# Ledger of designs, part 6: VH-VL binders against Probable low-salt glycan biosynthesis epimerase Agl13 (agl13)

Target 1, 156 residues: Probable low-salt glycan biosynthesis epimerase Agl13 (agl13), of Haloferax volcanii (d4gu69)
Amino acid sequence: MPNIHDVEVRDLQVNADQRGHLVEVFRSDWDEYEIDPEMSYYSMTYPGVVRAWHRHLEGQIDHFVCPKGRITVGIYDDREDSPTQGELDTFVIGEHNQQVIRIPGDCWHGFKAIGDEPSLLINYPTNLYDYEDPDEERIPYDDDRIPYDWNAEIHG

## First folded at step 1 (VH-VL)

Design P13 (from P8 with heavy chain I100V Y101K G102Y S103T K104S Y106P Y107W W108G Y109A L112I; framework fv_polzastobart)
Fold by ESMFold2-Fast, scan of step 1:
Structure P13 (fold): chain C 156 residues (1-156), chain A 123 residues (1-123), chain B 107 residues (1-107)
Amino acid sequence: as target 1 above (156 residues)
Amino acid sequence: QITLKESGPTLVKPTQTLTLTCTFSGFSLSNARMGVSWIRQPPGKALEWLASIFSNDEKYNNPSLKSRLTVTKDTSKNQVVLTMTNMDPVDTATYYCARVKYTSSPWGAFDIWGQGTLVTVSS
Amino acid sequence: DIQMTQSPSSLSTSVGDRVTITCRASQSISSWLAWYQQKPGKAPKLLIYKASSLESGVASRFSGSGSGTDFTFTISSLQPEDVATYFCQQYNSYPYTFGQGTKLEIK
């Protein structure tokens, strides 16, 4: 279960047959969606690449799904008035663990592609992207403000 | 000793592209958590941050100038290059490159600065 | 963008005096604030980072304090070589932004 207030995880249903599988990644009638997404996009990321840390200050909520490959999602709550200020959540999702991670955009967030193949991330944010003035703050992935090491060694 | 030095044209005509090179010594952008930034200061005015580039290849450009700015690095030459398109007389300023402070603290403070180069935009 | 406002815009005082300059952010920046000294014709010099940490090699008469939105820079006993313009800078969020500067002069 998530540590951070307003971070939510939904398990996705994999509908498989001899031809492959089908996974619904968004439905407007899902219970946890008070605010509906306004767009969706995807990115492909090569193994070992980190895309972090991002933050939105104008109310955007992100939803991360990884239908192919595998990623580690990191979320850090530095919101001044948050009941979970200082908490960190990490999730491993991918084609063998299909989940939607709901991310309050005013938390720092990002992901790292892990495994040995490119990872496909789908994001469906609740706000439209403004190309002239994006609501996207960034700090470097290894900034010491966030006590998380994307490159920590895993043994076993 | 750590040093940075700006080089490039000191006089640019309106609508032209400015290219400035920062050459540094005493540190490398192959080291973790290193960065170089460009900052400018119009005569008698405040400092304005333009762009940063980090050893991990992350780049950040000031959104107010984003479409005009390109920052690149050549790690083997210890150089960072700023390109700014469509120069205007209001872009007349002293341009500095500076090292981003990278001890145990977050980036964003600039601990070592170049001497600066005055770029005048006039016909 | 985070707006940084310094006060005063200029001040004139005497050698040996305690000098205080303030900087206010338009939104919370935690402790991610630096102070710079700039002498005429020279590049800025970092004096203080992370609101209160003294940069190596900088004289101990310089200090900083504050967090959130309100920050203070102090010179405990003004020396002639301290005549300069002083700038604050937030580095909580991109774009990094600077205050307008405070010109410090001796009477």
Scores: ipSAE 0.000, ipTM 0.528, lowest interface PAE 16.2, mean pLDDT 86

Design P14 (framework fv_polzastobart)
Fold by ESMFold2-Fast, scan of step 1:
Structure P14 (fold): chain C 156 residues (1-156), chain A 124 residues (1-124), chain B 107 residues (1-107)
Amino acid sequence: as target 1 above (156 residues)
Amino acid sequence: QITLKESGPTLVKPTQTLTLTCTFSGFSLSNARMGVSWIRQPPGKALEWLASIFSNDEKYNNPSLKSRLTVTKDTSKNQVVLTMTNMDPVDTATYYCARMSYDYTWGSKYFDYWGQGTLVTVSS
Amino acid sequence: DIQMTQSPSSLSTSVGDRVTITCRASQSISSWLAWYQQKPGKAPKLLIYKASSLESGVASRFSGSGSGTDFTFTISSLQPEDVATYFCQQYNSYPYTFGQGTKLEIK
């Protein structure tokens, strides 16, 4: 269950047969998505690489899906007047845990590719990207304002 | 079928502690996406949210009443308990418990099923 | 805390009339607003969630609209069974807050 207000997780249906599988990653008739996406794109990230921290200030909502590989998604709520200000959420998603993570863009967010193969991330944001004036604030992945260590040893 | 029902004393003296129990059926707080809330309504007045508890035992109390409120759950019995200390005549109200509804995502918080309510009168 | 203000506080109208109730939030709540119907002596009943989504089993004459700070609830053609007090509720920010209610009566 997410800690942060407006962060949502949707399990995706994997339709498998002897030829492989098919996963629907977005449908406009999904009731939990009040604001429709305006575009979609994908990125590929090599294992061990962190892409963080990003924030959108003009109302953009992001939706992260990892159809190949595995990523850790991190979200930090530093919104003024948020009921969950100061809360952190982390999710592990990938080809063996197919989910959509809905991210209010005014929360800090990012991800790290984990495992031993490249990870594919699909994002379908609610706002069109403006190449002339991008709505994207960025701080370093290791900024001490966010109490999360992407490089912490995982063991046990 | 989803049902909730409040139980507890109907008359409380000033300075005493109120304990109310919500017993529910048709859902479980073993489900990670469910919650139960307490809401009250003084006679002829607006609704006031008091407290919420979620299946993961996360709790939210109304800040104006936080020091007086405790909410707990017993998932095996399908019960949520509200305790409110130092009762005052101004606390006279009908007390409701209600389910907080989520799909299998935490997309929306709204009170989709309500108990019938129990009137608690605070008087000497 | 987010203050929710309803208008009007009460109204009286005729069967078949269109009824409109408004709800204003003291700060933006996006679309995180619900509308409830409370009949005399009964618990509230959810009618609308996410500002405009009709709850399953609720009559289609009820509708909601709005986003941000200004919201509207409409009954397209008033029926006798619609006599009730109607409340809006924001669930964008903790603590969750309700409007003061609008009492709807038939002449």
Scores: ipSAE 0.000, ipTM 0.483, lowest interface PAE 18.5, mean pLDDT 85

Design P2 (framework fv_polzastobart)
Fold by ESMFold2-Fast, scan of step 1:
Structure P2 (fold): chain C 156 residues (1-156), chain A 122 residues (1-122), chain B 107 residues (1-107)
Amino acid sequence: as target 1 above (156 residues)
Amino acid sequence: QITLKESGPTLVKPTQTLTLTCTFSGFSLSTSGMRVSWIRQPPGKALEWLASIYWDDDKYNNPSLKSRLTVTKDTSKNQVVLTMTNMDPVDTATYYCARIPRYSSGYYFDYWGQGTLVTVSS
Amino acid sequence: DIQMTQSPSSLSTSVGDRVTITCRASQGISNYLAWYQQKPGKAPKLLIYAASTLQSGVASRFSGSGSGTDFTFTISSLQPEDVATYFCQKYNSAPYTFGQGTKLEIK
């Protein structure tokens, strides 16, 4: 279960047969969505690459799905009026753990491709991207205002 | 070689403003992700974080003291300045400046100045 | 806010002894904990960060362990130069609270 207020996780149903698989990644009749997505896009990220930290200040909510590869999603809550200010959430999602991570855009967020193949991320935000005036604040992935180390070695 | 050194008055009268300067070498606040912090320690007591300043001029002050604290930097001189208003005898402490490591996952302090004892008395 | 409690407040022991100091957080802080050594009249020196990672250049007799709320700092074989006050510090979020310190002395 997520630590941060308004972060939500939805398991996705993988329908597989000899021809491949099909996964529904968004439906407008899913009850957890008060604000419907306005667009969708995808990015391909090579193994070991981090894309962080991002924040949206005008009410955008992001939804991360990783249909191929594997990513670690990081979310940090520094919102002044949040009941979970100071909390951190991390999720590992990918083709073998298919979930949607709902991210309040005013939380810092990002991801790292952790598999041995490129990772495909689909995002369906609730706000249209304005190419001339993007609602996006960025800080370096290693910025210490967020107590998370993307480069930590994982043993097991 | 990384060094930090505090300078400023060692004696302050009650109600006066304290100004301390941290001069450092071996790193720069023009480098993305670099930070310098101020920490104090009353005699025989625990350390207390006061304020931090970032390479991009972001500033964070301890909420219990924030109305009294101002932190500024002069990147070209490798200096950070702490100003603390309305000094009281209870503010008598050794004041340190210290660096947060660039690749740290949070605020711990890897290099410290020698500290400067500031006594507040009439 | 999260409270940091160190124990013991002071201890006296002999050269060569194993020394253990504990630090407890009132809420989970994962591994965001550092340990410092402070000798009389000197600035603190970072020994350990991320609960168990030894700072570069620090003697191998120092170690840390723990996660969540319970943390331990150990000196495997006390040396005379280890006489100091030791502090833990949480750094998962502001405020970056230090423990009250443990004063270590030789008999």
Scores: ipSAE 0.000, ipTM 0.517, lowest interface PAE 15.9, mean pLDDT 86

Design P3 (framework fv_polzastobart)
Fold by ESMFold2-Fast, scan of step 1:
Structure P3 (fold): chain C 156 residues (1-156), chain A 123 residues (1-123), chain B 107 residues (1-107)
Amino acid sequence: as target 1 above (156 residues)
Amino acid sequence: QITLKESGPTLVKPTQTLTLTCTFSGFSLSTSGMRVSWIRQPPGKALEWLASIYWDDDKYNNPSLKSRLTVTKDTSKNQVVLTMTNMDPVDTATYYCARMGYSYGTKYYFDYWGQGTLVTVSS
Amino acid sequence: DIQMTQSPSSLSTSVGDRVTITCRASQGISNYLAWYQQKPGKAPKLLIYAASTLQSGVASRFSGSGSGTDFTFTISSLQPEDVATYFCQKYNSAPYTFGQGTKLEIK
C-alpha cells in the first residue's frame, strides 16, 4: 500500500500461453482512474541510468508501466497541504512484477533502470506534451531536499 | 493562519511602471512546490491570471502579457513583487496575490487570497 | 487557448431554491476545474476544486459535477448569504483561465 496520498498501484494481469503473453496496460473502464490519459509514450533506459527528479506543475498525472526489464520508481511528497507531506514511496516493477504506478505529477518522481538489461517504460500522462513550453520542473537526482539515495547498495 | 496582503500605488499614470508587493504569513516560499500568483480583475469583469513564482524561483507569466511582466521574490521577507511596464487605462483593475492551493495531487487553483488593491490608471 | 464560458451571466431566485450554474470549456480539461465565490468588494473564496471536491469548511449545500468540457455548480437550497458572483477556473495547464462569472441575486 502506498504511503503517499493519491499514489495508486494497479496489478496487471499477464495472459500467457504457448505463443507468449498479452498484458492490458490501460482500459477506460478501470474505475479507479477519474482522469483519462491524453497520450502515451515509451522510453528505453540502459541499466544503471537514473531519470529523476521531475515534477509537473499544471495538473499532469503520470502512469508508469515497465513491460520489459526492471525499474525502481521513486516518489517524494513535499506538497504543503498533503496529509502525507514528507513521505517517500519506492516501487520495483518490471516484466516479473507488472503493475501501473499512478503518480500525481506535483510529487517529485523518477526512476532508475536496474537489473542486467535495458528497461522499457510506458507512460500515459493525463496532459499532452507541449514541445514549446513543457510542463516539467527538474532538480538534480541527488538533490538533498529529497531523502533518497539512488546509488545506495541493496542488502538482504 | 495563512494571510496575504497587497501593497503599492493606487494611482498610476499611462506609460508608467506599476510595482506591487505581496506580503504573506503562515507559509514559506522555501517549501518545495509552493507558488504565489498574481491575478487581476477590472471593475465588473472577470478574473485574469497574470503570473506565478515558484519556490525555486522559476516564473510563469501569462503569454498575452509576458513582455510586460516581471515577478520576483524575497523568501527571507515572505514577499513577492510584481512589476508591470507601460501601464494603460485598460489595466485599471483590482490586483490580488494568492497562494496556489493543494488537492492531493493537483494544485493549480487559488486557495488563499489577499484582500486586493485597486490600481487606477489615469492622467 | 482554451476558452471558459459560463451560463447564465446572471440569475435571480428565491431563498430555498435550487440554483444551477454551468461552465463550458472549449477543449477537454478532464476534472481540472475550480469554483469560486466572490461577494461584493471582497476577494474570491475557493469553494470547489477537481470539479466536485468541496473545500474544507465550505457548506455542504454547494456541490460540483462534470468532466471534460461540461461542468455544473449547484446550490441545493439558496441562503441569503449566498448572494455573490460565482466563477469557474480551469487549471489543467497555464494560462489558468476564468469564466466570465455568474451574478446571483435574491428576488
Scores: ipSAE 0.000, ipTM 0.495, lowest interface PAE 15.5, mean pLDDT 85

Design P4 (framework fv_polzastobart)
Fold by ESMFold2-Fast, scan of step 1:
Structure P4 (fold): chain C 156 residues (1-156), chain A 122 residues (1-122), chain B 107 residues (1-107)
Amino acid sequence: as target 1 above (156 residues)
Amino acid sequence: QITLKESGPTLVKPTQTLTLTCTFSGFSLSTSGMRVSWIRQPPGKALEWLASIYWDDDKYNNPSLKSRLTVTKDTSKNQVVLTMTNMDPVDTATYYCAHRYTGSWYSPFDYWGQGTLVTVSS
Amino acid sequence: DIQMTQSPSSLSTSVGDRVTITCRASQGISNYLAWYQQKPGKAPKLLIYAASTLQSGVASRFSGSGSGTDFTFTISSLQPEDVATYFCQKYNSAPYTFGQGTKLEIK
């Protein structure tokens, strides 16, 4: 269960056979989605690369899916009136853990490609990207307002 | 050299508003990653963080005191101002302002002002 | 809210002794822990940050260790000038909570 208010996780069904697998990543009849996506895009990120921190102030909700490779998703709640202000959530998703992470866009969020192959991220945001006036705030991935170290050692 | 100095009244009556000014040199709050924070210490007690203001005007106030605290900056004057409403004798403390630089690695409060003792009495 | 608890609240020992103070966080804070020295009437002085990193200009007899919830501050050989109150502080996120302090005296 997520720590941050309005962060939600949906397990995805992997339908596999001898020829490969099929995963539905979005359906308009999924009841937990109050606002439908307006677009979808994907990015490929090389191992070890961090894409963080981003925030949207005009109500955008992001949905992260990683169908190939593996990523760590980080979300930080600095919203003044949030019941979970100051909370951090991290999720590891990818080909062997297929989930949708629903991200309230006014939380800081980002991801790091981990493992030894490029990671494919699909995002289906609820708002269209406006090239002339983007609803995107950015701070450095190592900004210390967010208490998360993307480069921390992982011990077994 | 980074220096900070607190100024303001040393005596405040109950229910009044306290206003303290931190004047600093050796850095600018227009520089990305720079922060100024307010910390207080009642006589013989622990340090208590009150508020921080960042270069981009983001503000964080201690949740236990949030409704009473306002922090503002004037970058051109190298000043940060703390306002605390409805003062009570329990708020008697030495008030410090402190510098903290943000970079790729966290730094705690590395430079402190000398502190100013504020006594709240009737 | 994450609480910071120091132990002991006070101690008295002799010059040359090894002194150990502990600090516990009620939740994990990784290595975002600092140690400060405060002498009477003075502002706190930063000694250690990132749990174990010595601040520039601070004597090597001071050291820190730990991560997560349990942290230790050590003075390897107590000197007379080390008489002070020592505070731990978490700084992973606001609020930047301090421990209650440990008063160190020489007998």
Scores: ipSAE 0.000, ipTM 0.493, lowest interface PAE 17.0, mean pLDDT 85

Design P5 (framework fv_polzastobart)
Fold by ESMFold2-Fast, scan of step 1:
Structure P5 (fold): chain C 156 residues (1-156), chain A 123 residues (1-123), chain B 107 residues (1-107)
Amino acid sequence: as target 1 above (156 residues)
Amino acid sequence: QITLKESGPTLVKPTQTLTLTCTFSGFSLSTSGMRVSWIRQPPGKALEWLASIYWDDDKYNNPSLKSRLTVTKDTSKNQVVLTMTNMDPVDTATYYCARIQYGKTYYYGMDVWGQGTLVTVSS
Amino acid sequence: DIQMTQSPSSLSTSVGDRVTITCRASQGISNYLAWYQQKPGKAPKLLIYAASTLQSGVASRFSGSGSGTDFTFTISSLQPEDVATYFCQKYNSAPYTFGQGTKLEIK
């Protein structure tokens, strides 16, 4: 279970046969999509690359899906009035663990491509991107204000 | 070596404004991720965090002290200044400045502190 | 505001003893906890950060553990130079609140 208030996770069903597989990634009747997405986009990220930290202050919610490759998603709650202020969530999702992660945009969030092949992330944000006045706050991926180490050694 | 040193008045009268300067060497507040904090300790009591200022001029003040606190920096002089208004005898304390270690993969604590300066608030 | 409570407020024990100090946050702070040692008349010294990571140059007899709301600081074998007041501090978000301190004395 997620630690952070309003972070939600849904396991996605992989429907496979001898031709390949099909995965539904968005349905308006799923609880994770209580607010409908306004657009979608994708990024391809090479192994070892981190894309963090991002935050939106105008109410945007992001929905991350990783249909190819593997990523670690990080989310940090520093919202002043949040019941889960100070909590961190991490999720490993990808081709071998298909999930949609609902991310409140006013939480800091990002991801790292892990494994040995490029990772495909698709995002379904609830707000349209405004190229002339983007609702996007960024800080460095290694900013100490968010106490998460993207390069921590894993043991065991 | 990395050093920080507090300077300012050692005696302040009630209702006056306190101004303390932290002068440091061996690091720069222009370095991404670097920050300097102010902490105080009344005689025989606990440490209390007051304010922090980051390399990008982002500022955090202790909400328990309301709007009495202002923190500023002069990156070219390697100085951080704390201003505290409406001083009261209860504000008598040793005032410290400290830095947080810049790092790419770690969430550090305050690793280098100044020696502290005792400020007495008395009529 | 998240409150930080240390236990015990003071402790007296013997050289070679295992010393345990606890720190409790009123809400979850993940592993955003540091431990400091302060000797009389001196500025605090960082011993542990991220709840369990030893600061460079700090003796291995010091250790930290815990996550969320409950944290423990341990000295595996007390040495005479370890007599000091110990403080925990949360740093997940402002305010970066300290505990009230634990005064450690030797018999």
Scores: ipSAE 0.000, ipTM 0.548, lowest interface PAE 12.6, mean pLDDT 86

Design P6 (framework fv_polzastobart)
Fold by ESMFold2-Fast, scan of step 1:
Structure P6 (fold): chain C 156 residues (1-156), chain A 123 residues (1-123), chain B 107 residues (1-107)
Amino acid sequence: as target 1 above (156 residues)
Amino acid sequence: QITLKESGPTLVKPTQTLTLTCTFSGFSLSTSGMRVSWIRQPPGKALEWLASIYWDDDKYNNPSLKSRLTVTKDTSKNQVVLTMTNMDPVDTATYYCARSHPYYDTSGKFDYWGQGTLVTVSS
Amino acid sequence: DIQMTQSPSSLSTSVGDRVTITCRASQGISNYLAWYQQKPGKAPKLLIYAASTLQSGVASRFSGSGSGTDFTFTISSLQPEDVATYFCQKYNSAPYTFGQGTKLEIK
């Protein structure tokens, strides 16, 4: 269950047979999406690399899917009027845990590739990217405002 | 190739404790989302889920039997162990262990099964 | 606690016939329903999950449908090797309850 208000998780159905698998990552008839996506893109990230922290202030909602590899998604709520101000959510998604993470863009968010192979992230945001004036705030991945350590040692 | 096999006593006396071991190969219980479960079937009756153990050591027991059931794992040996206390003739059944696929964390569907071991409870 | 009821308890039919078995949940379980085949003296085999999705390697004559509380399992053309007991199972949450089974025989 997510801690942060308006963060949602959707389980994806993996349809597998002897030829491989197929996963639907977005359908316009999914009832939980009040605002339709405007575009989609993908990025490839090498193991150990962090892409954080990002924030959108003009209403953009992001949807993260990891069809190949494995990532940790981090989300931090510092919104002044939020019922969950100060909460942190983390999710591990990838080939072996296929989910969509719905991210209110005005929360700080990012991800780290944690496997031993490159990770593929698909994002389908609700707003078009404006090349001349992007709605994107950034702070360093290790900024003290967010109490999360992307490089914490993990033991088995 | 994925295989599971149950082992343990085939005859138990009333009031004794049953201990069954599931030994598996072809997958790891350290894989995120993976679980192994115990299911039993009395002769000629329906299947009854008993307990599940997850990759992260979370455990779920059937509420009707919870006080009698313990499930543990040894990931290094590829083994899951079920212990059931205070056996009664009504507990006579074939006991199965089964795997659930990691894509369905909460699903409880069982995609690979052991052959089953018949446990008879009698004096 | 959600109860699973199958109908019929047993049926006898002929090779080539269309066979239909139903399963009813006492409360809504969305599409979190599986169907298993169990031959005498053998462990159950998963045939269908998510109410209608065929497990890899399962023959196309088997199909499932339904959502919520009412589910149907169909064999489009019965083969001799299909003689077995068939069980439905809910898996939306623990406990993972099975139906009582439907015994399928050939005349």
Scores: ipSAE 0.000, ipTM 0.476, lowest interface PAE 18.9, mean pLDDT 87

Design P7 (from P1 with heavy chain Y101L Y102W K103G G104S S105Y G106R S107Y Y108T Y109P P110Y; framework fv_polzastobart)
Fold by ESMFold2-Fast, scan of step 1:
Structure P7 (fold): chain C 156 residues (1-156), chain A 124 residues (1-124), chain B 107 residues (1-107)
Amino acid sequence: as target 1 above (156 residues)
Amino acid sequence: QITLKESGPTLVKPTQTLTLTCTFSGFSLSTSGMRVSWIRQPPGKALEWLASIYWDDDKYNNPSLKSRLTVTKDTSKNQVVLTMTNMDPVDTATYYCARTLWGSYRYTPYFDYWGQGTLVTVSS
Amino acid sequence: DIQMTQSPSSLSTSVGDRVTITCRASQGISNYLAWYQQKPGKAPKLLIYAASTLQSGVASRFSGSGSGTDFTFTISSLQPEDVATYFCQKYNSAPYTFGQGTKLEIK
């Protein structure tokens, strides 16, 4: 269950058989989407690579899906007057845990490809990308203002 | 009104092939996302999914029985046929056909309408 | 293979009682779980899908909850016509496995 206000998780239906699987990643009739996505894109990220931290201040909401591979999604709430200011959420999603993570763009967010294979991320944001004036703030993935270590050893 | 009805032999000898027909009304297998499935229930036991056929003629069989199962459709007659080879007394069960209407493109089945079932006894 | 286990295997209660049946998956299946009612000599009837969504035409005394591995089916006030065997079914992936069933009887 998410800690951060307005972070939402939707479980996806995996339709699997001997040939593979099929997953719907977005439908406009899903009740939780008051603001429709305006585009979608995908990226492929090699194992061990971190893409963080990003923030959008003009109302963009991101939706992360990982159909191939496995990623850790990190979200940090640094919003003034947020009831969950200071909270951190992490989610592991991928082929064996298919979910949509809804991310308020004004929270810091990013992901790391984990495991030993490339990870495919689909994002369907609610705002069109304006390449002449991008709505994107960026700080380094190891910035001390966010209390999360992307490189921590995992054991257990 | 949506109805499904199973038909075929009620008694089969060991090693023979079983052929069951599901005849339905009130919907069409030409409708995108529509699926008809076969499920069986041995007397006093749990339900077991056997096979499904999609509107686009894609077919899915239970892996534990795959080599024995064939499912086909005749959309013009509103019929789906199950063939099961090498019948054994352990295959004695009530056989049902059931419908799944897609809520999402190809989403996995829960079964919203069922036929009355036909008891098939395997004995010699 | 994901195993589906129901508890209890049978129960006997009185008309008007609250009835609770549980279903456990051996691995996470999100909310891809359906519940069926089967009366003696009849085909199963779908009551609930997506763990908690009531099928159209089904009485409001039936409800479902849960996600992941643990699921609950509830009858808020048992009626005589509710005597039946109840089955859960996973549908996140093939095979579409059913639980072993819970037989519900009136004392």
Scores: ipSAE 0.000, ipTM 0.478, lowest interface PAE 18.1, mean pLDDT 85

